VH-VL binders against b7kms5. Designs and how they scored, part 69

Target 1, 80 residues: b7kms5
Amino acid sequence: DTFETVRNTIRIESEVDESLRQLCHEERITKETWLEAAYLYLCEKPEELAQVIQLAQERLSQRKAIADYKRAKTMQERFL

## First folded at step 2 (VH-VL)

Design v13 (framework fv_pozelimab)
Fold by ESMFold2-Fast, scan of step 2:
Structure v13 (fold): chain C 80 residues (1-80), chain A 121 residues (1-121), chain B 107 residues (1-107)
Amino acid sequence: as target 1 above (80 residues)
Amino acid sequence: QVQLQESGPGLVKPSETLSLTCTVSGDSISDYYWTWIRQPPGKGLEWIGYIYYSGDTNYNPSLKSRATISVDTSKNQFSLKLSSVTAADTAVYYCARQLYGWRSDFPFDIWGQGTLVTVSS
Amino acid sequence: AIQMTQSPSSLSASVGDRVTITCRASQGIGSYLGWYQQKPGKAPKLLIYAASSLQSGVPSRFAGRGSGTDFTLTISSLQPEDFATYYCLQHDSYPYTFGQGTKVEIK
C-alpha cells in the first residue's frame, strides 16, 4: 500500500531534461525516483525548500512571459 | 505598450558612484527580469547584470565587485549603482527587459533609449 | 566567459547585394544566439532569436543560421535602411556576451 503510484505527464525545458537524463544514466536511477527523492529531501529542509520554491516561481514567470510573447507574435503574423 | 526610460546624472567624477534609474511604464515590473547593458562610445556592448523583481541578481564577473542592481516594485523602477568609476566606465547605459532569466529561446526584447554617462573631472 | 567573434569587422556593399556576417562562439552554445541591429545614436533592436527565428516586424530578407559554435546572419538583398552595426549575443550562459560588431556601410 505504501507504493501506490500515479502517472503524471510533465513538460520541462529540453536542456534540463538532457542534463537530468545524463545524471540518471550515470547514477543508475530513474527520473521518477529522482523526483521523489528530491521532494522528500527538501520537505525535511524548509530553508532549502524555500529557495527551490523561489526558483520555481521565477521559472513559471519566465514561461508565462515567453508564452505571452509567442501568442502576440502569432496573432501579428496571422494578419501580416 | 511597455516602455523603458533611463535617468540619472550624465557626468560623474572619477572614484565616485554612478547611479542610474530605469522607469518601466505600460506594464508592471513584476514577473520579469530586468537588465543593464552598456556601450562605450564607438565600441561594442557589455552586459552588466540582471535583477528579477523579487530582488535576485546575477552580475557580469568583470563588474560584480562594483555593481549593484536594485528594484523598487512600488515605483515600477529598477536601478544601477556602479562604484569607484574611472574613465573606462564612460558609456551609454541601457536598461532592457530580459525574458531569458534562465535558458530559454528569447533574450532582450525591449530596450530603453540609453543615457550617456561621462566620467571626467 | 564565452568569447564571441564576428567577421568581418566592417564591410561596404551596394543596395541589392547579398551580405553575410559570421559569428563564432569559443564553446558550444546550442541555438542560444540572437542578432541585433544598431543604427547610429539608437538602442539595439532584436532581429533574430534562437539562432534562426525572425522577430515579429523584421523584414524576411534577414535570416539566421547555425548551431553550436558557428552562426551566420544573411541579408539577401541589402536596402538603404540596413546600414547599421550588427551584433550577435550568446544567451546560453552567464555572463551574456556580445560579439564585437560588424559595421555594414551602404555604398
Scores: ipSAE 0.000, ipTM 0.609, lowest interface PAE 14.5, mean pLDDT 84

Design v14 (framework fv_pozelimab)
Fold by ESMFold2-Fast, scan of step 2:
Parts: C-alpha cells; structure tokens; sequence
Structure v14 (fold): chain C 80 residues (1-80), chain A 121 residues (1-121), chain B 107 residues (1-107)
C-alpha cells in the first residue's frame, strides 16, 4: 500500500468548523488534507509552530473557563 | 505544588469587619474559581462564597449581606471581608481552589491550612 | 437550601473493619457530591468527587456510590490513618452545603 491512514474523531467550535468547511469547499480540498498540510508546514517553521501552540493553549484554557463559568451559573439558577 | 496560605488578624472586635487574604503559590490564580469555607470550633463546615478570577462572585445567602470576596491577579491573591461580626463568626477560615475535571466535575482540590478568627471584646 | 444529612453522626470501629457512611440529600442532586476527610487540627482533604470518582493519591480502599438523594462512602479495610471526620458536600445548587459530619473513632 502507498498510504496508511488512521481514523480520528475531533470536536471543534462550530464557527471554526463552518469557516474551515467553506475554505475547503472553495479550494477543493478536504479537512483531512488541510490538517496534514498545516501540521507539515508548521513543522518546518519552529517560530510559527510555537505561536500556533500558544494559540491552542489559550483556546483550551478559554473553553475550560467557559465550561466552569456555565456550570457555576447553572447551579446558582437552580437554587434561585 | 500548589499551596494556599490564609493571613489576617486572629482577633476581631464585635461589629467590626473581618479581613482575610489567601495567597496562592505554585500556580497562577487565573482561570480558576477560588472559595472561602469556615468551621466554628467543634462544629461542621460552612461554605461562604466563591470568586472566579475575572471578579464574578457568588455567596451563601446566609452571609451575602455581609460578605465580600475580591481577587487581585497581579498579587496572586484573593480576599474575604465580613462586616458587622459577632461571636457567631468565630471560626477557622479556609481558602480553597474550586476546580473542574473534564469541564463537568467540580470539587475543592487544594486547601489552605486554615486560620482561626476569634470575635471577642 | 439543600440539606445534607449524614448517618451515623459517629461510629466506633477497629482496624480492618469495613465502614459505611451514608449521606442523604433533601432533594435530587444527580452525582454532584464529594466526600472530604478531616483529621483533628487539619484542613479537609478531597477523597471522592462526582459521587464515585476517586481523587488521585487516595487509597483504593475508599469507594463512593450513589446518585440522586442517597449516597455512601465505604472504607473496605479501615487503617489507623483513617480515624477522622468525614463530610459529604453537594455541588448541585447554591448554596453548597455540607453534611454535619461522621466521626470515625477507634474502638
């Protein structure tokens, strides 16, 4: 075989998915090939890779903070 | 290694304001909830309130009219002020971190050692 | 406010005994319940969160069960370091409320 692939399931924010889906449609590529290309490109650019990792860390922290906030707010509203 | 340390006067006069500070070390105060819990000598635990590092607070209704929790992210500290104290406010006061696991499970994972505050004339 | 009632308020046990402590909520709280251990003069320590999840570093002899209104903490083989007061805490709604505590004393 010329290629071996693995199947992954990922969850991303709806707004990002919508934008990426539109880009892939316009450029006639797939989300899988975009992800592969983006990672391979960044591996050749250590400075840019570091910036992307920082953004990823910030987004992960933001999702956690929002989840924590929503949980606390829901608990408060149940009581009130 | 996350550590929390309470500080403040151990004796407060009736009708005055009780002021305590919790200093957080080993991790940033950002992106977490921080809470105060108290325990009168020989009695059980009572939750006072929490603050999210952005400043949003929630209080036990029994203390809401007297309690104020604030956060100072630049000093990695958060504080409790409890006004108009009486002998009933004599307790060991604990600060703690309110943490989520996988974004859905919440618990108090790190606690300060506690500081005894006595309300007496 | 949700009232948390623990049973028994105190018990006497010997090393090696199986100990069960019960916590009952005045209304349904799902699995939003934690168990905390407090030794004399010390701060409480988290043992179990989400009713049944063992906190990292806590011995496997501690187990939590239950959902809704009825919860139990079991210590399968009591050790000398387990003599302490145990508290349940609900996180379902404000204010967060603790049970009155169960004191586990040496026989």
Amino acid sequence: as target 1 above (80 residues)
Amino acid sequence: QVQLQESGPGLVKPSETLSLTCTVSGDSISDYYWTWIRQPPGKGLEWIGYIYYSGDTNYNPSLKSRATISVDTSKNQFSLKLSSVTAADTAVYYCARYRSWLGTEFYFDYWGQGTLVTVSS
Amino acid sequence: AIQMTQSPSSLSASVGDRVTITCRASQGIGSYLGWYQQKPGKAPKLLIYAASSLQSGVPSRFAGRGSGTDFTLTISSLQPEDFATYYCLQHDSYPYTFGQGTKVEIK
Scores: ipSAE 0.000, ipTM 0.599, lowest interface PAE 20.0, mean pLDDT 85

Design v2 (framework fv_pozelimab)
Fold by ESMFold2-Fast, scan of step 2:
Structure v2 (fold): chain C 80 residues (1-80), chain A 121 residues (1-121), chain B 107 residues (1-107)
Amino acid sequence: as target 1 above (80 residues)
Amino acid sequence: QVQLQESGPGLVKPSETLSLTCTVSGDSISDYYWTWIRQPPGKGLEWIGYIYYSGDTNYNPSLKSRATISVDTSKNQFSLKLSSVTAADTAVYYCARGFRDYWSGLYFDYWGQGTLVTVSS
Amino acid sequence: AIQMTQSPSSLSASVGDRVTITCRASQGIGSYLGWYQQKPGKAPKLLIYAASSLQSGVPSRFAGRGSGTDFTLTISSLQPEDFATYYCLQHDSYPYTFGQGTKVEIK
């Protein structure tokens, strides 16, 4: 029997990645098993899952705002 | 096929700012961790830093106060500025593409051919 | 910063030889280690990522092993195109650090 899995490429903020990599290294687990465990745990905690989703939405919005700001500033300096 | 090409002045005077650009062809720059690595003549490799297209950067602490990496997605380019240069900054500068995959970690799968920058007056 | 030490710093070998290069980290780095090959005048090329995973297009004679602090790169049957300098790189912790390099020279 084979347990079917999928391969993903995930891009996350460098500071978060550094912290997560250290945690995985110290605990001798992988990022994929941590993600699976965290998701499964949160799926049984609807209130906590909702809070995590809200944090994710805020982080996504902030990331886009920073990228847009840096891009706009670079374009303005180039044309000034 | 993905290609990376460094460009910029080969000679920079001490105390001035070293400025290099990497042009990416064969794919969009809107992904990956775009990285600068240098190698002084006859010596080993030193990681400088990277930028994700979102603007997130990370730098070698030894260079953090002087290094700035930026990305221009419309031109498919990213650049390095290193201020207050000295003779110790003389090196071949490489740009590289960093990828993350299922295996966890960041690796450099495509590199430019490198450009020699000499700091001298 | 994590110090990466390679052994030996240089070696001389003949075509067909088995070559082993060792890389030691000053702290545990899990499997967050890559191996790179650099030929004179050229950019480095990724050979192995995640300590033991062979990069697409790299010959199967290259093999990586190890975890934690001790890692090896083995070339099972050295070919003429393999004479180069080899670098290990840890990317467990910032700043990312390379070993000093191992030069594989023709005997």
Scores: ipSAE 0.000, ipTM 0.598, lowest interface PAE 17.3, mean pLDDT 84

Design v3 (framework fv_pozelimab)
Fold by ESMFold2-Fast, scan of step 2:
Structure v3 (fold): chain C 80 residues (1-80), chain A 121 residues (1-121), chain B 107 residues (1-107)
Amino acid sequence: as target 1 above (80 residues)
Amino acid sequence: QVQLQESGPGLVKPSETLSLTCTVSGDSISDYYWTWIRQPPGKGLEWIGYIYYSGDTNYNPSLKSRATISVDTSKNQFSLKLSSVTAADTAVYYCARDLRWYGSSFAFDIWGQGTLVTVSS
Amino acid sequence: AIQMTQSPSSLSASVGDRVTITCRASQGIGSYLGWYQQKPGKAPKLLIYAASSLQSGVPSRFAGRGSGTDFTLTISSLQPEDFATYYCLQHDSYPYTFGQGTKVEIK
């Protein structure tokens, strides 16, 4: 077998998804191949990889903050 | 209000796979961790594992080789499969929302009613 | 895995009594501890989260204290609906572990 692949489900910000879909359509590539290429490229660029990881950590923190706000509000409303 | 409901067969034969689904209503499954917990009759609670809506999972090492949790965001459901069951897997199975990763809400705050699964021949 | 030990495993009490249940973690867990009440045939119900925070809708007679390794749940004036089994849960580290439970029975 030449390729072994895994199916996975990811959720990304709507604005980012729209931009990525447009890029993939214009360049005639798929989201899967873009993700693979981006990762492989960055693995050869340690400084750039570190920057991407930093951005990813910041975006994750933002998502957690929003989720924490929603949960705190739910707990608070149930009390009040 | 958010509600959880377990569903699946109440009787499973030894060596077969136990399969349960938890349906989430009242809110999106997104942005939360979801968990399975079980309780053998007359005994205490045992955590099975969790899933984040993205598909990320973690399992109790005691069950890791047999347990699989999956999520279907389009149906607002998550499920548990436990393979190679024995009489020791007879328990009430609960699904619950897991708030451990978010602020000071470190708890399983919403639980399903539980479903009894009996493993017998 | 972090072992959670509750004390006592069972106690008998009368309505109006002050009941104290303890929970000890085998290592430090900060305040990543919850208390749950379970009545026969029903799902557990969250009482206390973050070691000391009372869940909305839970009567103020329930109080949680502690941090690190030693935690207590106190019921200041036991009511008929409080006869149940109580569990502590640590969610500091995987796997999440429950105490063995404390059954509060009518004297």
Scores: ipSAE 0.000, ipTM 0.592, lowest interface PAE 19.6, mean pLDDT 84

Design v4 (framework fv_pozelimab)
Fold by ESMFold2-Fast, scan of step 2:
Formats: sequence, C-alpha cells, structure tokens
Structure v4 (fold): chain C 80 residues (1-80), chain A 121 residues (1-121), chain B 107 residues (1-107)
Amino acid sequence: as target 1 above (80 residues)
Amino acid sequence: QVQLQESGPGLVKPSETLSLTCTVSGDSISDYYWTWIRQPPGKGLEWIGYIYYSGDTNYNPSLKSRATISVDTSKNQFSLKLSSVTAADTAVYYCARVYWGSGRLTYMDVWGQGTLVTVSS
Amino acid sequence: AIQMTQSPSSLSASVGDRVTITCRASQGIGSYLGWYQQKPGKAPKLLIYAASSLQSGVPSRFAGRGSGTDFTLTISSLQPEDFATYYCLQHDSYPYTFGQGTKVEIK
C-alpha cells in the first residue's frame, strides 16, 4: 500500500556525491530510490554483499588514515 | 591479482629531471595510497613519498624540494619526477601500493619489479 | 627522523637453523613496523605487518615480536628459499624509514 519512510542524514565524500548525482540525473531516479534498490539487490546476493561490506570497511579505514595524515602534515607545516 | 610496473628512461644526465611512471593493473588506482621507494646499488631502501588517488601527497623531507608525485586516474598510473639529479640519485626505483587499514594499520603489500635509473653523462 | 638500526648486518646459517634478526627504533613507534624480504634482483616482499601480524600466504615459520623500540624477526626453521636480505620499516611517523638490512647467507 503506502510506503512509510524515515528521514536519514548522511555525510558522504563530495566526489562520490557528484558521481551519484550525475547517475541519478541521467537515469531519472533519486538518490533515495537508488540507495534502497542497491541495498535490496545486495541482500539477495550474499557474495556480492560481503565484497561491498569489505569496500565499506576499507573506505572507513581510509577516512581515519586521512585524518591521521592531515594531523601529521599540519604538525609538520607548523614546525617545518 | 594486482600488478605494478615501473617505466621510464634508464639513463638521465646530471642536472636534468628523472621521470618514472608506475602502471597499475588488476585493480583500480582509486581509494589507495601509492608510493615510490628507491635503493642505490649495494645500499638499503629509502622512502621517497606517497600519493593518495585524490592527488594529496607527502614527501621525505630530504627529497621534498626536488620530488613531485602525480596521479592519472584515467590511465590508472602514478608518476615520479625528481629534478636536478646527481650521481647520488642512481638507484633502482620501486613503486608500491600502500594498504591503509583500520586503526592506522599501514603496509606496502604490492610492489613493482623495480627499474634501474643511472645518472651519468 | 626516526633511525632504524638493524642487526646483525649479515649472518650465515644452515637449513633447519633458527634465525633471529633485530631492529631498534631511535624513539617509540608502538607496533607500527613491518618486515620485508628481498631476494637478489627482486622487489621486497611483505612478511609481517603491525610488528607481529603474518601476511596472508607467508609461512608460519616467520614470526615478529616487539613493540615500542625493540623488535625481532624470527625464522624458526630456515628453508632454502629463505636466504635473502631482510628489512624492517617503521610507519609511525614521516618520513617512513627502513633499517639497513640483514643478509641471511648459506653457510
């Protein structure tokens, strides 16, 4: 019948957002429906879901690494 | 399987710029850090610098004034330019992938075969 | 820059021997240290990361220990393919620095 929805606020990398925005514009879909479709599709494919989870873990690690790198670079620039 | 291959001139004249390219195959260059390491004949390894696929770089202070690392995502390549070379820059140059995992876990898991660059007139 | 002092510079050993290589950092680096194996004419290969974690595909006879400033790489039963030069590398701070290398030679 009528879909019940919830509002989510998420922060994603600007490069990824630009790419996703372009895809949604070209295909005439919304970010919301793309996210729902991608998750539902992956839930039916356990092997692919595992690979996506691995990528997500790697991206989370990269964000933490970048934060550490920028902190170190700031310290270096301040003193050198 | 991911493979890295260095390429560039094997002989460079003193005072000129050394230019090397690393071609990445088997995986996208995106979302990883990439590094250059060198080894003078009969000596140990020296880290030159790294680049994140977005273009962000960090260099060994000993080489920072002369070294430039860049990335070309369309060709799945990254490159090293080292200016004002001298005989001290003669070395085997390696490119490598930097895995950056959770909790600052960092290591170089995939390496190119290395390319010898001789600085001589 | 953090200095990595590796010892011995070379050693001679026989197949089946237990070999220990040491690496000392000039300041504390936690467990941000890797061990790499280099055979003549070849690129280095990752053996151990985070001081003690064995890289996938590396034989269990290789073991890393240590934290802070003192680290060791042990090969419990040396095999013919293990004759190589071994390097430690610290990832704690920039610039990343390598030890000078330890050459493991056949007796």
Scores: ipSAE 0.000, ipTM 0.593, lowest interface PAE 20.0, mean pLDDT 84

Design v5 (framework fv_pozelimab)
Fold by ESMFold2-Fast, scan of step 2:
Structure v5 (fold): chain C 80 residues (1-80), chain A 121 residues (1-121), chain B 107 residues (1-107)
Amino acid sequence: as target 1 above (80 residues)
Amino acid sequence: QVQLQESGPGLVKPSETLSLTCTVSGDSISDYYWTWIRQPPGKGLEWIGYIYYSGDTNYNPSLKSRATISVDTSKNQFSLKLSSVTAADTAVYYCARSRFYDWSGIPFDYWGQGTLVTVSS
Amino acid sequence: AIQMTQSPSSLSASVGDRVTITCRASQGIGSYLGWYQQKPGKAPKLLIYAASSLQSGVPSRFAGRGSGTDFTLTISSLQPEDFATYYCLQHDSYPYTFGQGTKVEIK
């Protein structure tokens, strides 16, 4: 079946999530369909895909540094 | 490849301070959490505490009043001091590395071989 | 502190057997759980992190499952080198705590 789907749980920055949620609400689409469309569009544009991958790598490096720093500062805090 | 090696006296008298050093080779000590874990003979594992290469520490509350972990980035080493020891502190002491991305990270991905410390008179 | 309870404390198995070890946390720990293998006289070795992620270099016959409070480690076809003691570890909250261990013995 062409529309066989899987469930994914993704953690993203709250500001990004809020912005994406607002975009999806205004355009009357869902986050899942936006993600599918964005990926498929970029797969047809190798140069733009490379730029997105570079941004993703930069964001991962920044998040790792922040997570390591926060671990030292908030080790007793946890999420609960 | 990363290797960790514990060193220090194998025998400590009751009431004295146990002092161990872990030497890291094959990678820089920077950007990782370094930990001490112990195992009394025939028993399970107990986490002692962490140090981040910057010097920030966190300890098991059961040992916090007696344990001090320090790091020397110039020597690629970190150390444990445990004061006022008793027979209950007799154990194999391990040093280990953790790395964290996201908050879950990878705990204790590389271990030293362990060093037995016996507390007796 | 979060208590980690493993079951069974020991088991006897033969080469080729499917072995399952369970680990239960006294409160929810999400997926902040690791599994370690320890052979006599050796340091523990990380097998699985984040409850289900296989550590690089660890054979695919090892698999972790679970979230929250109930977790399992499965060895799909036990090999001679797998006879060891296995420990779970929670790293959700401080202090980090290990289970008491499960000894996997021959026969």
Scores: ipSAE 0.000, ipTM 0.615, lowest interface PAE 16.0, mean pLDDT 84

Design v6 (framework fv_pozelimab)
Fold by ESMFold2-Fast, scan of step 2:
Structure v6 (fold): chain C 80 residues (1-80), chain A 121 residues (1-121), chain B 107 residues (1-107)
Amino acid sequence: as target 1 above (80 residues)
Amino acid sequence: QVQLQESGPGLVKPSETLSLTCTVSGDSISDYYWTWIRQPPGKGLEWIGYIYYSGDTNYNPSLKSRATISVDTSKNQFSLKLSSVTAADTAVYYCARTWLGYRSSFYFDLWGQGTLVTVSS
Amino acid sequence: AIQMTQSPSSLSASVGDRVTITCRASQGIGSYLGWYQQKPGKAPKLLIYAASSLQSGVPSRFAGRGSGTDFTLTISSLQPEDFATYYCLQHDSYPYTFGQGTKVEIK
């Protein structure tokens, strides 16, 4: 290997993963190199980086809402 | 790399309280559900309960009267207390990261190595 | 609670064989089922979620199928590292329940 790498375990939604997989196949790149390039590109563009961070925050909020809904539905079924 | 590590006493006396801690390293405890699962020697897996990092919990009804799960976000840890233990509580105890995914998929994607707790005099 | 029954409880197979494990729920659970692999002395590892979705990093020889009450896990070409016990888990309703496990032994 020409330089040092680290292994990261990340979880993304399967539809996002499928879309990214298709992009990587068509462009002949890997998910790892796409992630590195995307982050490095955005670090040089603070306004675009801020928009990505906002989207990330919105997605995190959405995941929490879905988790809360699932828990509430299960609780309702237990008491009905 | 994210790692989970269980810790606690390997031996607990009958009628006492079993206390275990799971330490999360390499990632924030925030925005995940965290689960305890156990496995008696030579037997299958049993779900104990979970906690959302905000403190909301849910328990297996068979253990709800005795189990308490808590989270300490400042220490990146969550814990299990199980009161009034008996020999039936002897098991390997695992902590696990729980993710609720797209279309309500729900799974334990990262596990600690497990810690054996023996209930005996 | 929803009972999960796996078949068979154990099996022996040779490297290269196709192995199928079945899991049956006592009531309909949609696609809220995962498959986990546990090697001796180690923690379980997620293989399949949502009945048929392969977890990232898991070899493509593992495949899950089914919905409702009947589910299968197939290993298309068994490898030496696949010696393990396999568990299904329903997460449709609380309490979440595991099957009793299927032990795959390599001949």
Scores: ipSAE 0.000, ipTM 0.593, lowest interface PAE 18.3, mean pLDDT 84

Design v7 (framework fv_pozelimab)
Fold by ESMFold2-Fast, scan of step 2:
Structure v7 (fold): chain C 80 residues (1-80), chain A 120 residues (1-120), chain B 107 residues (1-107)
Amino acid sequence: as target 1 above (80 residues)
Amino acid sequence: QVQLQESGPGLVKPSETLSLTCTVSGDSISDYYWTWIRQPPGKGLEWIGYIYYSGDTNYNPSLKSRATISVDTSKNQFSLKLSSVTAADTAVYYCARHPYRFWGSTLDYWGQGTLVTVSS
Amino acid sequence: AIQMTQSPSSLSASVGDRVTITCRASQGIGSYLGWYQQKPGKAPKLLIYAASSLQSGVPSRFAGRGSGTDFTLTISSLQPEDFATYYCLQHDSYPYTFGQGTKVEIK
């Protein structure tokens, strides 16, 4: 009678989460159904999916850059 | 080794119902869309409709009033019924699979086709 | 419904020729386009999906290009087994629609 679901735990930027929560409240949907709909929509739109993947890669690169900076600073403080 | 095979009567009388079954082997019918396509002799291809293994269907508006697609997951089969047939329904009927893929899947495995002639 | 128009409807070519077939959609379909090959008496065979991705087992002489409304299928060096009718299919929106077909014949 009911569809099967899986529970996920993800870490996203707080400002993005706040904006998404507001969107869900205004549109009367849930974060879960928005994520499902967005993924399904994009999987059937290869050109748009490619743009989203590029944005995701850019955001991941930004997180890596921050991590690399912190690592370099720690090494400098350790030896200087 | 995924194979689709159409079966059903090759001759149907005008005003009767055309009934075809597609048997899927080599993979489960679950988690895929299943499609019927037809081709009148000497003409191009026409999409009839699909069924998702859950039972959800969508039909070509030109055939929606007459076409019914059903699925039997226990037999790994799906079927087409087309009512009130006329000579215009004479065609080779194909079944095909439409998987859901990252790069925009299309119809990837086809049955060999079965000719259905509508004649008195 | 999205109308798919192929050009030319037929062409004559020789083994070794470069053959180009075009397919135009009446509205944008992104890259939701497949190319199929059909030989007389046989079911269509998928050649290219997502407008430009070669199906496994299909020779590399087949190439698809395009997005939106204008698409092409190119056979870089025509072989004897390539004489067939070719169809494009849009599956961006329902109903799915095929082009009218392009027959590739021996000169």
Scores: ipSAE 0.000, ipTM 0.596, lowest interface PAE 15.7, mean pLDDT 85

Design v8 (framework fv_pozelimab)
Fold by ESMFold2-Fast, scan of step 2:
Structure v8 (fold): chain C 80 residues (1-80), chain A 124 residues (1-124), chain B 107 residues (1-107)
Amino acid sequence: as target 1 above (80 residues)
Amino acid sequence: QVQLQESGPGLVKPSETLSLTCTVSGDSISDYYWTWIRQPPGKGLEWIGYIYYSGDTNYNPSLKSRATISVDTSKNQFSLKLSSVTAADTAVYYCARLRYTFWSGSYTIYFDYWGQGTLVTVSS
Amino acid sequence: AIQMTQSPSSLSASVGDRVTITCRASQGIGSYLGWYQQKPGKAPKLLIYAASSLQSGVPSRFAGRGSGTDFTLTISSLQPEDFATYYCLQHDSYPYTFGQGTKVEIK
């Protein structure tokens, strides 16, 4: 009760989740606290933060491309 | 410290089902993949299959029709059943933990903890 | 299935020797390869993952190199406890496949 928290549902790639879950299990931390720590650490390292943002942009672009492909394929299977 | 221990009959008759259990101690079975690997006497290693603690499995196609891996998180155990055995199934059977991790931009796997192995002989 | 071929199948060496073991994949596997050591009567032990990453607690005399189809495990100065059989394992594609093993014996 010293911190106000917000509940969010986040969907990440299965392989990333599996790897992160194992890390959190071994280190006895939670995904929530790891995310907070990672963000706070990177905010103090502008050059590293910029690299992470670039990777995030690349992954977002890839996800969009995959989603667009699957959407098009589903429409084709339903109507063609 | 995490430890794995195989158990089950050391002798199985041809055509019957080989049944082994791996007991995990020192940590929860949850959040990890678990695998079975075998080694016929004097020969090399053969991967049998794996199970994720949630129940998802993947098998070596050469054994898929006969092999079943299951997990019991409440007992901290996972097991292997191999049906219709023949003399070719005589081997030391190992259980192991499969690490699936992100490393240097890629996903990689490795087997970090192994049981001591249990010899299963198929003979009449 | 990807076939993993090790060479030599066996070798004889003396303490202090440099030993090199080769593993070749029948198709490209990137760096999805591990090396395992097995002593008689014992379970295999992980030495190297991701082709070149040394597992914690494994002596620095062990080194892995390679990518694609050709991989090597080098022991820079063989110790008495290193006499064992060594296996490579690919995990690029299902099923995971091991090489046939290389036995390192005392001369």
Scores: ipSAE 0.013, ipTM 0.721, lowest interface PAE 8.2, mean pLDDT 89

Design v9 (framework fv_pozelimab)
Fold by ESMFold2-Fast, scan of step 2:
Structure v9 (fold): chain C 80 residues (1-80), chain A 121 residues (1-121), chain B 107 residues (1-107)
Amino acid sequence: as target 1 above (80 residues)
Amino acid sequence: QVQLQESGPGLVKPSETLSLTCTVSGDSISDYYWTWIRQPPGKGLEWIGYIYYSGDTNYNPSLKSRATISVDTSKNQFSLKLSSVTAADTAVYYCARGIWYSRDLGYFDPWGQGTLVTVSS
Amino acid sequence: AIQMTQSPSSLSASVGDRVTITCRASQGIGSYLGWYQQKPGKAPKLLIYAASSLQSGVPSRFAGRGSGTDFTLTISSLQPEDFATYYCLQHDSYPYTFGQGTKVEIK
């Protein structure tokens, strides 16, 4: 009722989720507020933001490579 | 929660091109397969085709000569164009997310609400 | 294309009944089969994937079994919200093909 929010469903690596959940428990914060704070902090730190974006791009590329490999394998066996 | 919403004209004339857009909200369109499925009134479901967010497509051979699926990652949308339509193309058109890179699963979840397209003069 | 045939095309049942519907593939598809529920005027919803795995959020009264060519979906104790049309879908080979559907109606 204080301000507008949006609901998002996010899939992250289990190891990262467990680590983040432990941090949130120990510091008595939520995943939502950690995400908001991290983004806001990084927006004021261009050098750090660029490094985070690079890591994100690397992680995204890894997910794409795995997905593309699995799809190509399935197509080769069944259709192509 | 990821949600999909179809949009486009509800009426299309025979021989023209049917154009629909699916808007994805709640998650990025990146890293997923996106699919179109249709259902003629009172009948069963027909898979049309899919697109991976990178642009790679695969189509049902029955529709391959007429169907084109495209993706616009900047708008978080993907679209279907079906050319040379006839009354047989009258159907509810659904967009859906494909969950098939998860242990080779090729399942559809979630689905849009569907949009009825009637082909009539 | 792989033809998927469901039996029966329709059935009538009462709340509390055990309902079984079957799906047969024209050739072997391993376990590359899903079951979907569609209520009137609504989009289909995934119930079962990989022939026997229950999708998160789906009640445990739904169960899938089978492999190869013969598959079944069982609802162990039918509830009012379960009256719907059910479809199987194979994704072993392109094009992906659905069964013709089984309508579960109130007796």
Scores: ipSAE 0.000, ipTM 0.576, lowest interface PAE 20.9, mean pLDDT 84

